Miniprotein binders against q96jn8r1131to1294. Designs and how they scored, part 163

Target 1, 164 residues: q96jn8r1131to1294
Amino acid sequence: TLEFLENHGKNILLSNGNRTATRVASYNQGIVVINQPLVPQLLVQVRIDFLNRQWTSSLVLGVITCAPERLNFPASACALKRAAWLLRGRGVFHNGLKICEKFGPNLDTCPEGTILGLRLDSSGGLHLHVNGVDQGVAVPDVPQPCHALVDLYGQCEQVTIVNP
Short names: E, the ipSAE of ESMFold2; O, the ipSAE of OpenDDE; V2, 0.75 times the mean of E and O plus 0.25 times the DockQ between their complexes.

## First folded at step 15 (miniprotein)

Design kq7 (at its last look DockQ between E and O 0.90; V2 from the best seeds 0.86)
Fold by OpenDDE base, look of step 15:
Structure kq7 (fold): chain B 164 residues (1-164), chain A 96 residues (1-96)
Amino acid sequence: as target 1 above (164 residues)
Amino acid sequence: DEKERKIEEIIYRAYELSDEGELEEALELIVEAIRLAVENKDEELLVWAIYIIANIAQQLGDPELLEKVLELAEEAYERTKDPEIKWLIEYLEKDK
């Protein structure tokens, strides 16, 4: 069963069998990691449940290749020191380095109800899915094992893991 | 410790500045962070700082600076053998 790990950002409250993450304070400290590592053909999806328009920016989506149970989470995914591959806005980042300028839809403008998915293909390519539509390979040759990560940042205050 | 925290703060501030378009100031800060990381023999923060300076150099579009970053990364790899640095070296070489 897919669920968020108990090791999470300080402002996160888990509910619904740890399938729903809610940021209950401020605009940051909202990182969560899904328990099962990504394997080829496994589609992991989260739904944006609530947005708070008083903040700027929105959720960051990606994967980490370090052990999530031991990770000391920073205030935001952008401050992850290593082993991070992130989708922010329309950009793709690795450890803070922008490796792609424009990819897929702008995550900062996705409305409530949007379902975002991550999937590894047989070649190790990380795919982004938006409302069930494959947007293509965001990151080629992602190291394995890796875990899906969601940073409930800025506007994004709640997400829920949903089945494909 | 306190030194590690200071270096982390500088690196993150450099990243924030670069994200805001303040590239010159970001560059100054990240260079300082690299110096401090080397001095403190903090390999983890050094690797992170090298990624950040690579990002800054990429945004500046300065080929000479990018070459210097590559050299820095290669030197760091010789010492640390960090696979993250190896990835960066390969990326920078392909992106030329």
Scores: ipSAE 0.895, ipTM 0.955, lowest interface PAE 0.4, mean pLDDT 95
Fold by ESMFold2, look of step 15:
Structure kq7 (fold): chain B 164 residues (1-164), chain A 96 residues (1-96)
Amino acid sequence: as target 1 above (164 residues)
Amino acid sequence: DEKERKIEEIIYRAYELSDEGELEEALELIVEAIRLAVENKDEELLVWAIYIIANIAQQLGDPELLEKVLELAEEAYERTKDPEIKWLIEYLEKDK
């Protein structure tokens, strides 16, 4: 069963059998990681449950390619120095370098109820799904093993892992 | 380490400035962070700083700066053999 890993950002409260993550303070310290690495058959999906419009930016979604169990998470996913492939706003980033200007929807404008999914294809390409629709390859060859990450940043205060 | 923490903060501030569109100020900070990372022999922070200056250089669209960034990355790769910097070199060469 997919769950959020016990090692997470300090402002996160896990509930619902560790399938729901809530940011309970501030706008950051909200990194969570799925407890299993991605494999081609595995679709990891989260639903955006609650947004706070006080903030202008919203969640970051992506993967890390280093072991997450004992990782010391920074305040924001954008400060991950290594091994990070992130979808933020309209862009795709690797370790702070924007590698794609526009991919999929603008995550800063996704409404409550949006279901976001990540999976690897057979070639190691990272796919984004939005409400069940494959958006294509965000990153063509992600090193494995890699782990799905959500940063409950800014507007995003709660997400829940949902089944396909 | 206090010096390491300071270097990290400068790199992140440069990233924030670049995200806000303050590219000239971001470039000045990241150049200073690179100098400090080299002096402190902090290879991990240096690799990250190279990613950030590459990001700034792409936003500026300055071919001369991009070539200087590529040279810096190649020098760092020869010293570190870090796969992260090799990926960056290949990315910058393909994007050329």
Scores: ipSAE 0.800, ipTM 0.913, lowest interface PAE 0.7, mean pLDDT 92
ESMFold2 (binder alone), look of step 15: mean pLDDT 79; pTM 0.759

Design kq8 (at its last look DockQ between E and O 0.93; V2 from the best seeds 0.88)
Fold by ESMFold2, look of step 15:
Structure kq8 (fold): chain B 164 residues (1-164), chain A 96 residues (1-96)
Amino acid sequence: as target 1 above (164 residues)
Amino acid sequence: DEKERKIEEIIYRAFELSDEGELEEALELIVEAIRLAVENKDEELLVWAIYIIANIAQSLGDPELLEKVLELAEEAYERTKDPEIKWLIEYLEKDK
């Protein structure tokens, strides 16, 4: 069963059998990780449940390629110094290096109800899905094992793991 | 510790400035962070700083700077054998 891992950002409260994550303070400290590594054909999906339009930036989505159970998370995903592949706004980043300027929709403008999905293809390519539509390969060859990560940043105050 | 925290803050600030398009100021900060990381013998922060200066150099489109970044990365790889540096070297070579 897919759940958010108990090791998470300090401003996160888990509920709904650890399938819902809520940021209960501030704008950051909202990193959560899915408790199982991505495997080929597994589609991990989260729904954006609640946005606070007070903030201008929104969630970050991606994967980490190191073991997440005892990792000390920084205040934001963008401060991960290694083993991170992130989708933010329209960009794709690896450890702070922008590797793609424009990929998929602008995550900062996705409305409540949007369902975002991550999966690996048979070549290790990381795909983004938006409301069931494959956006293509964001990262061509992600080291495995890797875990899906969501940073409930800024606007994004709640997400829920949903079935594909 | 305290020096490590300061270096880390400078690196992240350089990233933020680069993200905002303030590339000249970002470059000044990341060069200082690299100097401090080398002086403090902090290989982990040096590796991250190399990623950030690579990002800045890429944004500037400056081939001379990219060549210097690649040399720095190769030297760090020889000392550490860190696979994160190896990935970066291969990435930068692909851009040529």
Scores: ipSAE 0.837, ipTM 0.932, lowest interface PAE 0.5, mean pLDDT 92
Fold by OpenDDE base, look of step 15:
Order: structure tokens, then sequence, then C-alpha cells
Structure kq8 (fold): chain B 164 residues (1-164), chain A 96 residues (1-96)
């Protein structure tokens, strides 16, 4: 079953069989990684459960291509040194380099209840799904294996893994 | 160690500044970080710093700077053989 790894950001509290992640302090230190690597047949989805509007920005969604069990998580996904492909706002980033200016909806403005999904296609393209709608390929060729990553940042205080 | 932490902080600060639009200041910081990473023989931080300076150069829209970044990346790849740098080189070449 899909669940978040025990290796996570310092401000994260896992619950609901490790399918729910809650950031319980501050605005950062909220990175979580899903246990199973992405494969072409797998759609991984998380639901935004709670937003705290006292902060700016929101969750970052993406994948890492390094071993998640050994990763020392930085305070934010933007500080990942390598092996990171991230969706932030409307941008797509690789190791801090913006590789796409405008993609899909603005993640900073997604309301509570929004379901965000990641899926690899047969060609290695990483797709973003929003409320079940395929937004297209965010990253055309992602190295495998890779794991889905969620950074509960800023406004985003809780997410839950949901089944398709 | 302390040196590594310092370099990491500079690199991240450079990224933050670039994200805020303070590109010139970001550039100054990242250049310093690169020098420090080379001096400390820290290949991991060097690779990260090269990504950040590439982002800054891209945001500045300066083709000459982008060319310099490409050269830096190529030199770094010759030393480290890091696949992340190989990806960056290919990316930068496609954007020409």
Amino acid sequence: as target 1 above (164 residues)
Amino acid sequence: DEKERKIEEIIYRAFELSDEGELEEALELIVEAIRLAVENKDEELLVWAIYIIANIAQSLGDPELLEKVLELAEEAYERTKDPEIKWLIEYLEKDK
C-alpha cells in the first residue's frame, strides 16, 4: 500500500497508517516521500486537507531519483541539492533550475480538497493530474526509479494519500 | 563540516535572491560559492551551484553568461563525471 516513509521533515507528524502527513510547526521542514517508486501503471495522488492562509506559497510536488530512506531532508524542497524534479507554483524545476515557466494550475492557489496526482507514462514522462484531469507532461524524461515527494510548505499543513 | 555548511547557505541564499528577482546579487553570491566549493573540493556542492548559476543566467537572459556557465559545466563534468552535470550540459545546449 502507498504510504509516507518514516524518514521525513522534522515538522511532520504522520497518521492514518502513514497516509496522512501534517505539518505541526512553522512553515517549513515539511517534506514527505511516498514509499513505493513510481511506475508507469501507478497513479499516486494526494489530497490537500488543510491550508493555513497566514503563510504564503503552498505545497511543492515532485519526484526524487535518489534513495529516500537515507536522504537528509532540507527545510524546503527548493534546497534539495540534486536528484529533484519539482512543481512549484506554475513552474517546473530541476535541482533549482527552472525548466518550465508555466505549467498546469498554480499550486499556490489550489484550494483544500484538491487532489494532485503524479504518473509516469511509458516514455518516462511525468504527468500531473489535478482532480483527476491529466494536465500533461511536466517532465518529459524522468530517471527511474523515482519516488513522489510532497513538501508541505507555507499554507499547506496537511495532505492525505488517496486512491484513484 | 563548517565550511560545507557555509557554502550550502550561500548557495541557497543565491537561489532565494534569484527567486525574488535580485539576480545581480544572486550572481555575486553564487560565484563565491562556486569558488569556495572548488577550493574545498566539494563536488556535490559544486554541481548544485552550477545549477543555480545556470538558473540565474537563464533569468538574466544573458547569452554570454550562459555560454560561460556551459563551459563551467563542461569542465566540472570532466572532473566529476556527474550525470547531473551531463544532463545540464545537454539542457543548455538545446536552449541555444
Scores: ipSAE 0.898, ipTM 0.955, lowest interface PAE 0.4, mean pLDDT 95
ESMFold2 (binder alone), look of step 15: mean pLDDT 79; pTM 0.757

Design kq9 (at its last look DockQ between E and O 0.93; V2 from the best seeds 0.89)
Fold by OpenDDE base, look of step 15:
Structure kq9 (fold): chain B 164 residues (1-164), chain A 96 residues (1-96)
Amino acid sequence: as target 1 above (164 residues)
Amino acid sequence: DEKERKIEEIIYRAFELSDEGELEEALELIVEAIRLAVENKDEELLVWAIYIIANIAQKLGDPELLEKVLELAEEAYERTKDPEIKWLIEYLEKDK
């Protein structure tokens, strides 16, 4: 069963059997990690449940290749020191380095109800899915094992893990 | 400790500035962070700082600076053998 780990950002409240994450304060401190590592052909999906339009940025989606149970989460995914591959806006980042300028839809403008998915292919490519549509390879060769990460940042106040 | 926290704050601030387009100021800060990380023998923060300066150099579009960043990364790899740095070196070489 896919769930968010109990080790999460300080402003996160888990519910619904740890399948729903809600940021209950401020605009940050909202990182959550999914318990099972990504393996080829496993599609992990989250739905954007609620957005607060008073903020400008929105959620960050990606993977980490370190042990999530021991991770001390920073206030923002952008402050992860290492082992991070992130989708923010239309950019792809590795440890703060932008490795792709424009990829897929702008995550900052995805409306409520949008379902975002991550999937590894057989070659280690990380795919982004949007509402069931494969957007292509965001990261061509991701180290394994890796875990899906969601940063409930800015506008994004709640997400829920959904089955494909 | 306090020194580590200070360096982390500088590195993140440099990233924020670069994200805002303040590349020159970002560069100044990240260079300071690198010096501090080396002085404090903090390999983890050094690796992170090298990623950030690579990002800044990339955004500046300065090939000479990018070359210097590559050299810095290679030196760091010789000392730390950090696989994250190895990845960065390979990335920078392919991006030339």
Scores: ipSAE 0.898, ipTM 0.955, lowest interface PAE 0.4, mean pLDDT 95
Fold by ESMFold2, look of step 15:
Structure kq9 (fold): chain B 164 residues (1-164), chain A 96 residues (1-96)
Amino acid sequence: as target 1 above (164 residues)
Amino acid sequence: DEKERKIEEIIYRAFELSDEGELEEALELIVEAIRLAVENKDEELLVWAIYIIANIAQKLGDPELLEKVLELAEEAYERTKDPEIKWLIEYLEKDK
């Protein structure tokens, strides 16, 4: 039911019924998007499968609030010009503007096996889950519809969608 | 498109410099990108550049620069009615 969209970053190979995304080259061009918009009953979870210690930065998580099926993805999620709400390291960003210095864990240090989740609450607040534990509201009022996004950046070479 | 790609690259480089803490260099670069986006009449890149200079101005803690950024954003909003710039204006006004 939940799958990564076929429209994705150029260095991504989808497998496992489009539930696994692997970055097969370089450190970027690794944006993937979940095929269903977030709604309050939907918890989108991905497991970090493989990390490459060669790189110092790791994955970016977030949402886009525009239709993802035909977007031209940039090399990195941080270069999304519009409609992007991203969690990166410990920061929260909107279109390159840092709106929160510290939220949740440092994504650059999450080990292999970590399960990261995104969901909306009934007020449009974006929640991060880490290994099943709600970290609270990262962004208080995200426009809808929105889709979960993962950028397999730097260290992060593979993620798999997992069910709650 | 070639000019747009160049402006886009400059904006992203300014973001990277700001992220690395090189705020004065980031500011110089984003001011150049804004000038180029205005010259090229690229409102979408201008809106993004305004987000990036807002980020730099916040990190600098420079209230005079933040006022100039807010004025630039308001002028862009009047031309475009872009909801992304309206969000930014509201965000910056709450920071005051």
Scores: ipSAE 0.847, ipTM 0.931, lowest interface PAE 0.6, mean pLDDT 92
ESMFold2 (binder alone), look of step 15: mean pLDDT 79; pTM 0.753

Design kw0 (at its last look DockQ between E and O 0.02; V2 from the best seeds 0.00; counts 0 for: pae E 9.2 > 1.5, pTM O .751 < .8, placed apart)
Fold by ESMFold2, look of step 15:
Structure kw0 (fold): chain B 164 residues (1-164), chain A 96 residues (1-96)
Amino acid sequence: as target 1 above (164 residues)
Amino acid sequence: DEKERKIEEIIYRAFELLDEGELEEALELIVEAIRLAVENKDEDLLVWAIYIIAMIAQELGDPELLEKVLELAEEAYERTKDPRIKWLIEYLEKDK
């Protein structure tokens, strides 16, 4: 069963059998990681449950390519300078460097109820899904093993893992 | 296991140093952590340490170090058969 790992950002409270993550303070320290690595055909989906429009930017999605159980997570995913491929706003970032200026929709504008998904294709390409619609390949050859990551940043205060 | 927790602490520190760009200090710590993990027969910590030294080698851009890291990973895979190590080896071979 897909769950968020107990190793997470400092401002996260896990609930609902570790399937729901809530950021309970501030705007950052909200990194959570799915407990199972992405493998071909596994679709990891989270629903945006609560947004706080006080903030301008919103959640970050992506993958980390090292074992997450014992990492010391930074205050935000953008500070991951190693082993990270991130989708933020409309951009794609690798280890803190923007490598694509426009991919998919602007994550900062996704409303409550949006279901965001990540999966690997058979070639190691990372796909973003938005409300069930495949947005294409964000990253063509993600190193494996990797784990799905969500940073409950800014507007995003709660997400829940949902089944396809 | 108190030895396991100490080894874990060294690996955490090496990763922090790597993220800060202190590559020589990170390398010294991770080499020590690898030695201790092998001595303690801790497969999980060894896998983690191998990932860290691989990242250090890539940042340094040193082909000789990267080759030594690949040899280490291959030897560890032969002993453990841990698929996480196999996946790392495949990745590193493509990025020589």
Scores: ipSAE 0.008, ipTM 0.265, lowest interface PAE 9.2, mean pLDDT 83
Fold by OpenDDE base, look of step 15:
Parts: structure tokens; C-alpha cells; sequence
Structure kw0 (fold): chain B 164 residues (1-164), chain A 96 residues (1-96)
């Protein structure tokens, strides 16, 4: 069963069998990691439940290749400097550096109810799915094993893991 | 004079923390410095503090924090009309 790990950002409260993450303070300290590593061809999805529009940015979605159980999370995924491939806005980032300017839809403008998915293909390419639609390869070669990461950042105050 | 010295000490400590890689703790000190500078109406220290926190925000890659810095700078500019603050705002907006 897919669920968020107990090791999470300081402002996160888990519920619903650890399948729902809620950021209960500020705009940051909201990183969560899904317990099971990504398996090729398996789609992992989260739904944006609530947005707080007093902020400008929104959730960050990506993967980490380090052990998530022992990771000391920074205040935001943007500060991850190793073993991290992240989607923020329309950009793709690796260890804090932008490696792609425009990819897929702008995550900062996804409305509540949007379902975002990650999937590894057989070649190690990381795909983004939006409401079930494959947006293409965001990262061409991701080391395995890797874990899906969601940063409840800015506007994004709650997400829930959903089945494909 | 005493208050000014205190603010400077906080800023210097923040620089030390930055050199040590303690960005979050440095940020907390700079926020305190800003508060004290506003309270003491010290424009030079205010400009300095705003600049430092902007650099920290950029280093952290924290867009929300950078936005807050811009808001703070804009408020400070409205209050002081210091051209250095205006320059900083323009610089940050170009790099946004």
C-alpha cells in the first residue's frame, strides 16, 4: 500500500492512513515522501486537495535517490542539493539547478482536484502525468531505486495519494 | 549607538553562519536585524539586512521567500525612499 513516510517536513500532519498530507503552518516545511520506491511502468499519483492562494508558488513534485527514512529534510525541496530531480512550475531541476525551462503544464497553476502522477519507463525515463494524461519524459535517466517526493509548498496545503 | 551596534553584531554573526553553511539560522538573524533596523530607523542597516536576506533566499532557491523579501523591500522603500532599496528591488525583479 502506498502511503507517506513518517519522516516528513515539520509542518506536515498525516491522516487517512498516511495517504493524506496536510501542511498546517506557514508556506514551507512540507516535504513528504512515498514509502515504496517507484517501479517501472507503475503510475504513482497524488491529488491536490486544497490550495491557499495567498501564496504564489505551489507544490513541487519529483524523486529522490537517497534513503528517505533518514533524510533530514530542508524547509523546501528547492534546497535539496543532492539526489533530487524535481518539477517546479514549468521547470525541471536537478540538485537545485534548472535543467529544463519548459516542461508540461505549470504546476503553480494547477487547480484543486488535479491529479499528478509519476511513472518510470523501461529506460529509466521519468514521466509526468496530469489527470491521467502522459505529459512526456521530464527526466530521461533517473537512478533506481528512487522515491516519489511531494513538497507541499506555497499554495498547496493538502494532497492525497490516489489509485490510478 | 548601542542599538546600532547590536544590529551590526547580529548581521556579522549571520555572515559567519553563512560561511559555515547554516543558512536557516542566518536567515533568522537577518530577520531580527531587519526588525531592529526598522525599529531604530536605521536605513543603512535596513538596506544591508534586506540585501543579505535576498541573497539567502536566492541561495536557498526559495521563491516564496524571495517574494516576501520583495514585499519587504517595497514597504521599506515607500517609507524611506532610499534609492539603494529601489535598486535592489529592480535587481531582484530582473533576476526573478
Amino acid sequence: as target 1 above (164 residues)
Amino acid sequence: DEKERKIEEIIYRAFELLDEGELEEALELIVEAIRLAVENKDEDLLVWAIYIIAMIAQELGDPELLEKVLELAEEAYERTKDPRIKWLIEYLEKDK
Scores: ipSAE 0.276, ipTM 0.722, lowest interface PAE 1.4, mean pLDDT 89
ESMFold2 (binder alone), look of step 15: mean pLDDT 80; pTM 0.770

Design kw1 (at its last look DockQ between E and O 0.04; V2 from the best seeds 0.00; counts 0 for: pae E 12.4 > 1.5, pTM O .713 < .8, placed apart)
Fold by OpenDDE base, look of step 15:
Structure kw1 (fold): chain B 164 residues (1-164), chain A 96 residues (1-96)
Amino acid sequence: as target 1 above (164 residues)
Amino acid sequence: DEKERKIEEIIYRAFELLDEGELEEALELIVEAIRLAVENKDEDLLVWAIYIIAMIAEELGDPELLEKVLELAEEAYERTKDPRIKWLIEYLEKDK
């Protein structure tokens, strides 16, 4: 069963069998990691449950290749400087550096109810799915094993893991 | 002197724009003030500019800008050891 790990950002409260993450304070400290590593051809999805429009920016979605159980999370995923591939806004980032300017839809403008998915293909390419639609390869070659990461940042205050 | 006076005028105008709710325009002016303050090595005016950007960031609800302000303040404090900057850092960090 897919669920968020107990090791998470300090402003996160887990519920619903650890399948729902809620950021209960501020705009940051909201990183969560899904317990099972991504395996090829398996789609992992989260739904945006609640947006607080007090803030700009929104969730960051990506993968990490380090051990998530022992990771000391920074205040935001943008501060991850190793073993991290992230989707933020329309950009793709690797260890804090932008490697792609425009990819897929703007995550900062996705409304509540949007379902975002990650999937590895057989070649190690990381795909983004939006409401079930494959947006293409965001990262062409991701080391394995890797874990899906969600940063409840800015507007994004709640997400839930959903089945494909 | 002339440079100092120009920076002060920019900052004062930014305050007026903030009062009027013209946040984007205020931000542009403050960025200019920071540039000039650094160029003129004016620590007092630099502090004022940092404060104003922080206020703008909070009003806009812009977390990325808040983080940039924090970084700027930390760098400024390392250089000046100004207690006003230290206060601002503490104020901003309480929100994290």
Scores: ipSAE 0.187, ipTM 0.632, lowest interface PAE 1.7, mean pLDDT 89
Fold by ESMFold2, look of step 15:
Structure kw1 (fold): chain B 164 residues (1-164), chain A 96 residues (1-96)
Amino acid sequence: as target 1 above (164 residues)
Amino acid sequence: DEKERKIEEIIYRAFELLDEGELEEALELIVEAIRLAVENKDEDLLVWAIYIIAMIAEELGDPELLEKVLELAEEAYERTKDPRIKWLIEYLEKDK
């Protein structure tokens, strides 16, 4: 069953059988990782439960290929120095470098209730889903195994893993 | 290492400022972080800082700054031989 790992950002509280992550302080230290690697047939989805519009930026989505159980997470996902592919705002980032200016919707403007999904296709391409609609390939060939990552950054204070 | 922690904190702060759109303050911090990472011979922090200043320079859109960043990246590549910096150099050279 899909759950967030117990190894997570310092400001995260896990609840609901580790299927809900809440950032309980500040605007950062909110990285969580899904407990199973992505495989081509697996769609990992989270619902945005709560946003605080006091902040300008919102959550980051992505994947990491390092073993997440041992990572010492930085304050922000964009500070991950290797083996990370991230979706932030409308941009796609690899190891801190923007590699695509505009992909999919602007994550900073997604409202509460939005369901965001990640999956790999048969070629290792990383797809973003928004409210059930495939947005296409964000990253063409992600090494496997990789794990889905959510950074409850800024506006985003709570997400819950949901069924596809 | 206390020096390494300080450098890392400066880089994190610069990245936060970039995210908030405070580009000039982010640039000031990241330039200092690069100087400290070189002095401390911290290759991983130097690579990360070069990534950040490249992002800041692209957002600012200043051709002179972009050329300076390319020079910094080339010097960092010669120091480290890190393939991530080589990829960045190729990316910046193909910017148009």
Scores: ipSAE 0.007, ipTM 0.182, lowest interface PAE 12.4, mean pLDDT 81
ESMFold2 (binder alone), look of step 15: mean pLDDT 79; pTM 0.755

Design kw10 (at its last look DockQ between E and O 0.04; V2 from the best seeds 0.00; counts 0 for: pae E 15.9 > 1.5, placed apart)
Fold by ESMFold2, look of step 15:
Structure kw10 (fold): chain B 164 residues (1-164), chain A 96 residues (1-96)
Amino acid sequence: as target 1 above (164 residues)
Amino acid sequence: DEKERKIEEIIYRAFELLDEGELEEALELIVEAIRLAVENKDEDLLVWAIYIIAMIAQELGDPELLEKVLELAEEAYERTKDPRIKWEIEKLEKDK
């Protein structure tokens, strides 16, 4: 069953059988990782449950290719300089460097109830899904194994893993 | 001044940590250095510390941290009227 790993950002509390992550303090320290690597048949989906519009930026979504169980997570996913591909706002980032200016919708404006999904295609391309609609390939040929990551950053205070 | 030398040491160590890629440790130190430079009314050290925290914010790519750094730089500019701080504010705003 898909769950968030027990190793997570300092400001996260897990609930609902580790399928719900809540950021309970500040604007950061909210990194969570899904407990299984991403494979072509696996669609990982999270629903945005709670947003705090006090902040200007919102969640970050992406993948890491190193083993997540013992990683010492930084305060923000944007500080991941090792084997990380991230979707932030409309941009795509690899190891902290922007590699695409605009892909998919602006994550900073997604409302509560939005369901965001990640999956690999058969060529290792990383796809973003928004409310069930495939947005296309964000990152071609991601090294495997890789692990889905959500950073409950800024506006985003709670997400829940949902089934496709 | 012993206070001034200690502040310089903190800033230098933060810069070394930044250069080594230890961005979160560098940030912790440089925030402390900014507080101390303001208390000591040391304008040159404050300018240097603002320069360092701006570099850390850009390397981290954290939009909320960048907004906080701009806020700190604006306060420092209002306190000192030092053109070097205004230059850093303008650079940070262009990179947003």
Scores: ipSAE 0.000, ipTM 0.264, lowest interface PAE 15.9, mean pLDDT 84
Fold by OpenDDE base, look of step 15:
Structure kw10 (fold): chain B 164 residues (1-164), chain A 96 residues (1-96)
Amino acid sequence: as target 1 above (164 residues)
Amino acid sequence: DEKERKIEEIIYRAFELLDEGELEEALELIVEAIRLAVENKDEDLLVWAIYIIAMIAQELGDPELLEKVLELAEEAYERTKDPRIKWEIEKLEKDK
């Protein structure tokens, strides 16, 4: 069963069998990691449950290749300097470096109810899914094992893991 | 967009200069990137540039420069209200 790990950002409260993450304070400290590593053909999806419009920007979605149980999470995913591939806005980032300027829809403008998914293909390519639609390969070659990461940042205050 | 591409190229060159140890030169490029990002109203590139200039300022360890970077970041935050910039400001203030 897919769940968020107990090791998470300081402002996160887990519920619903650790399938729902809620940021209960401020605009940051909201990183969560899904327990099971991504394997080829496994689609991991989260739904944006609630947005707080007092903030700009929104959730960051991506993967990490380090051990998530021991990770000391920074206040924001953008501060991850190693083993991190992130989707933020329309950009793709690797360890803080922008490696793609425009990919898929703008995550900062995804409305509540949007379902975002990550999937590895057989060649190690990381795909983004939006409402079930494959947006293509965001990262062509991701080391395995890797874990899906969600940063409940800015507007995004709650997400829930959902089945495909 | 050609303007976006230009800004990105400047930022990438700044990273190269950082790797080469040319911190002052990198700083100049990032300042230019910020100016262009503001003019082009590109918040994503602006946030990226602020992130990098903060990193450069930290590497240089110059308190006067750090103050200037803070001022620049504050101005950027006032214009965009992007929490990513706010985070950078908070980080810089900690190092001050």
Scores: ipSAE 0.014, ipTM 0.240, lowest interface PAE 8.6, mean pLDDT 87
ESMFold2 (binder alone), look of step 15: mean pLDDT 78; pTM 0.734

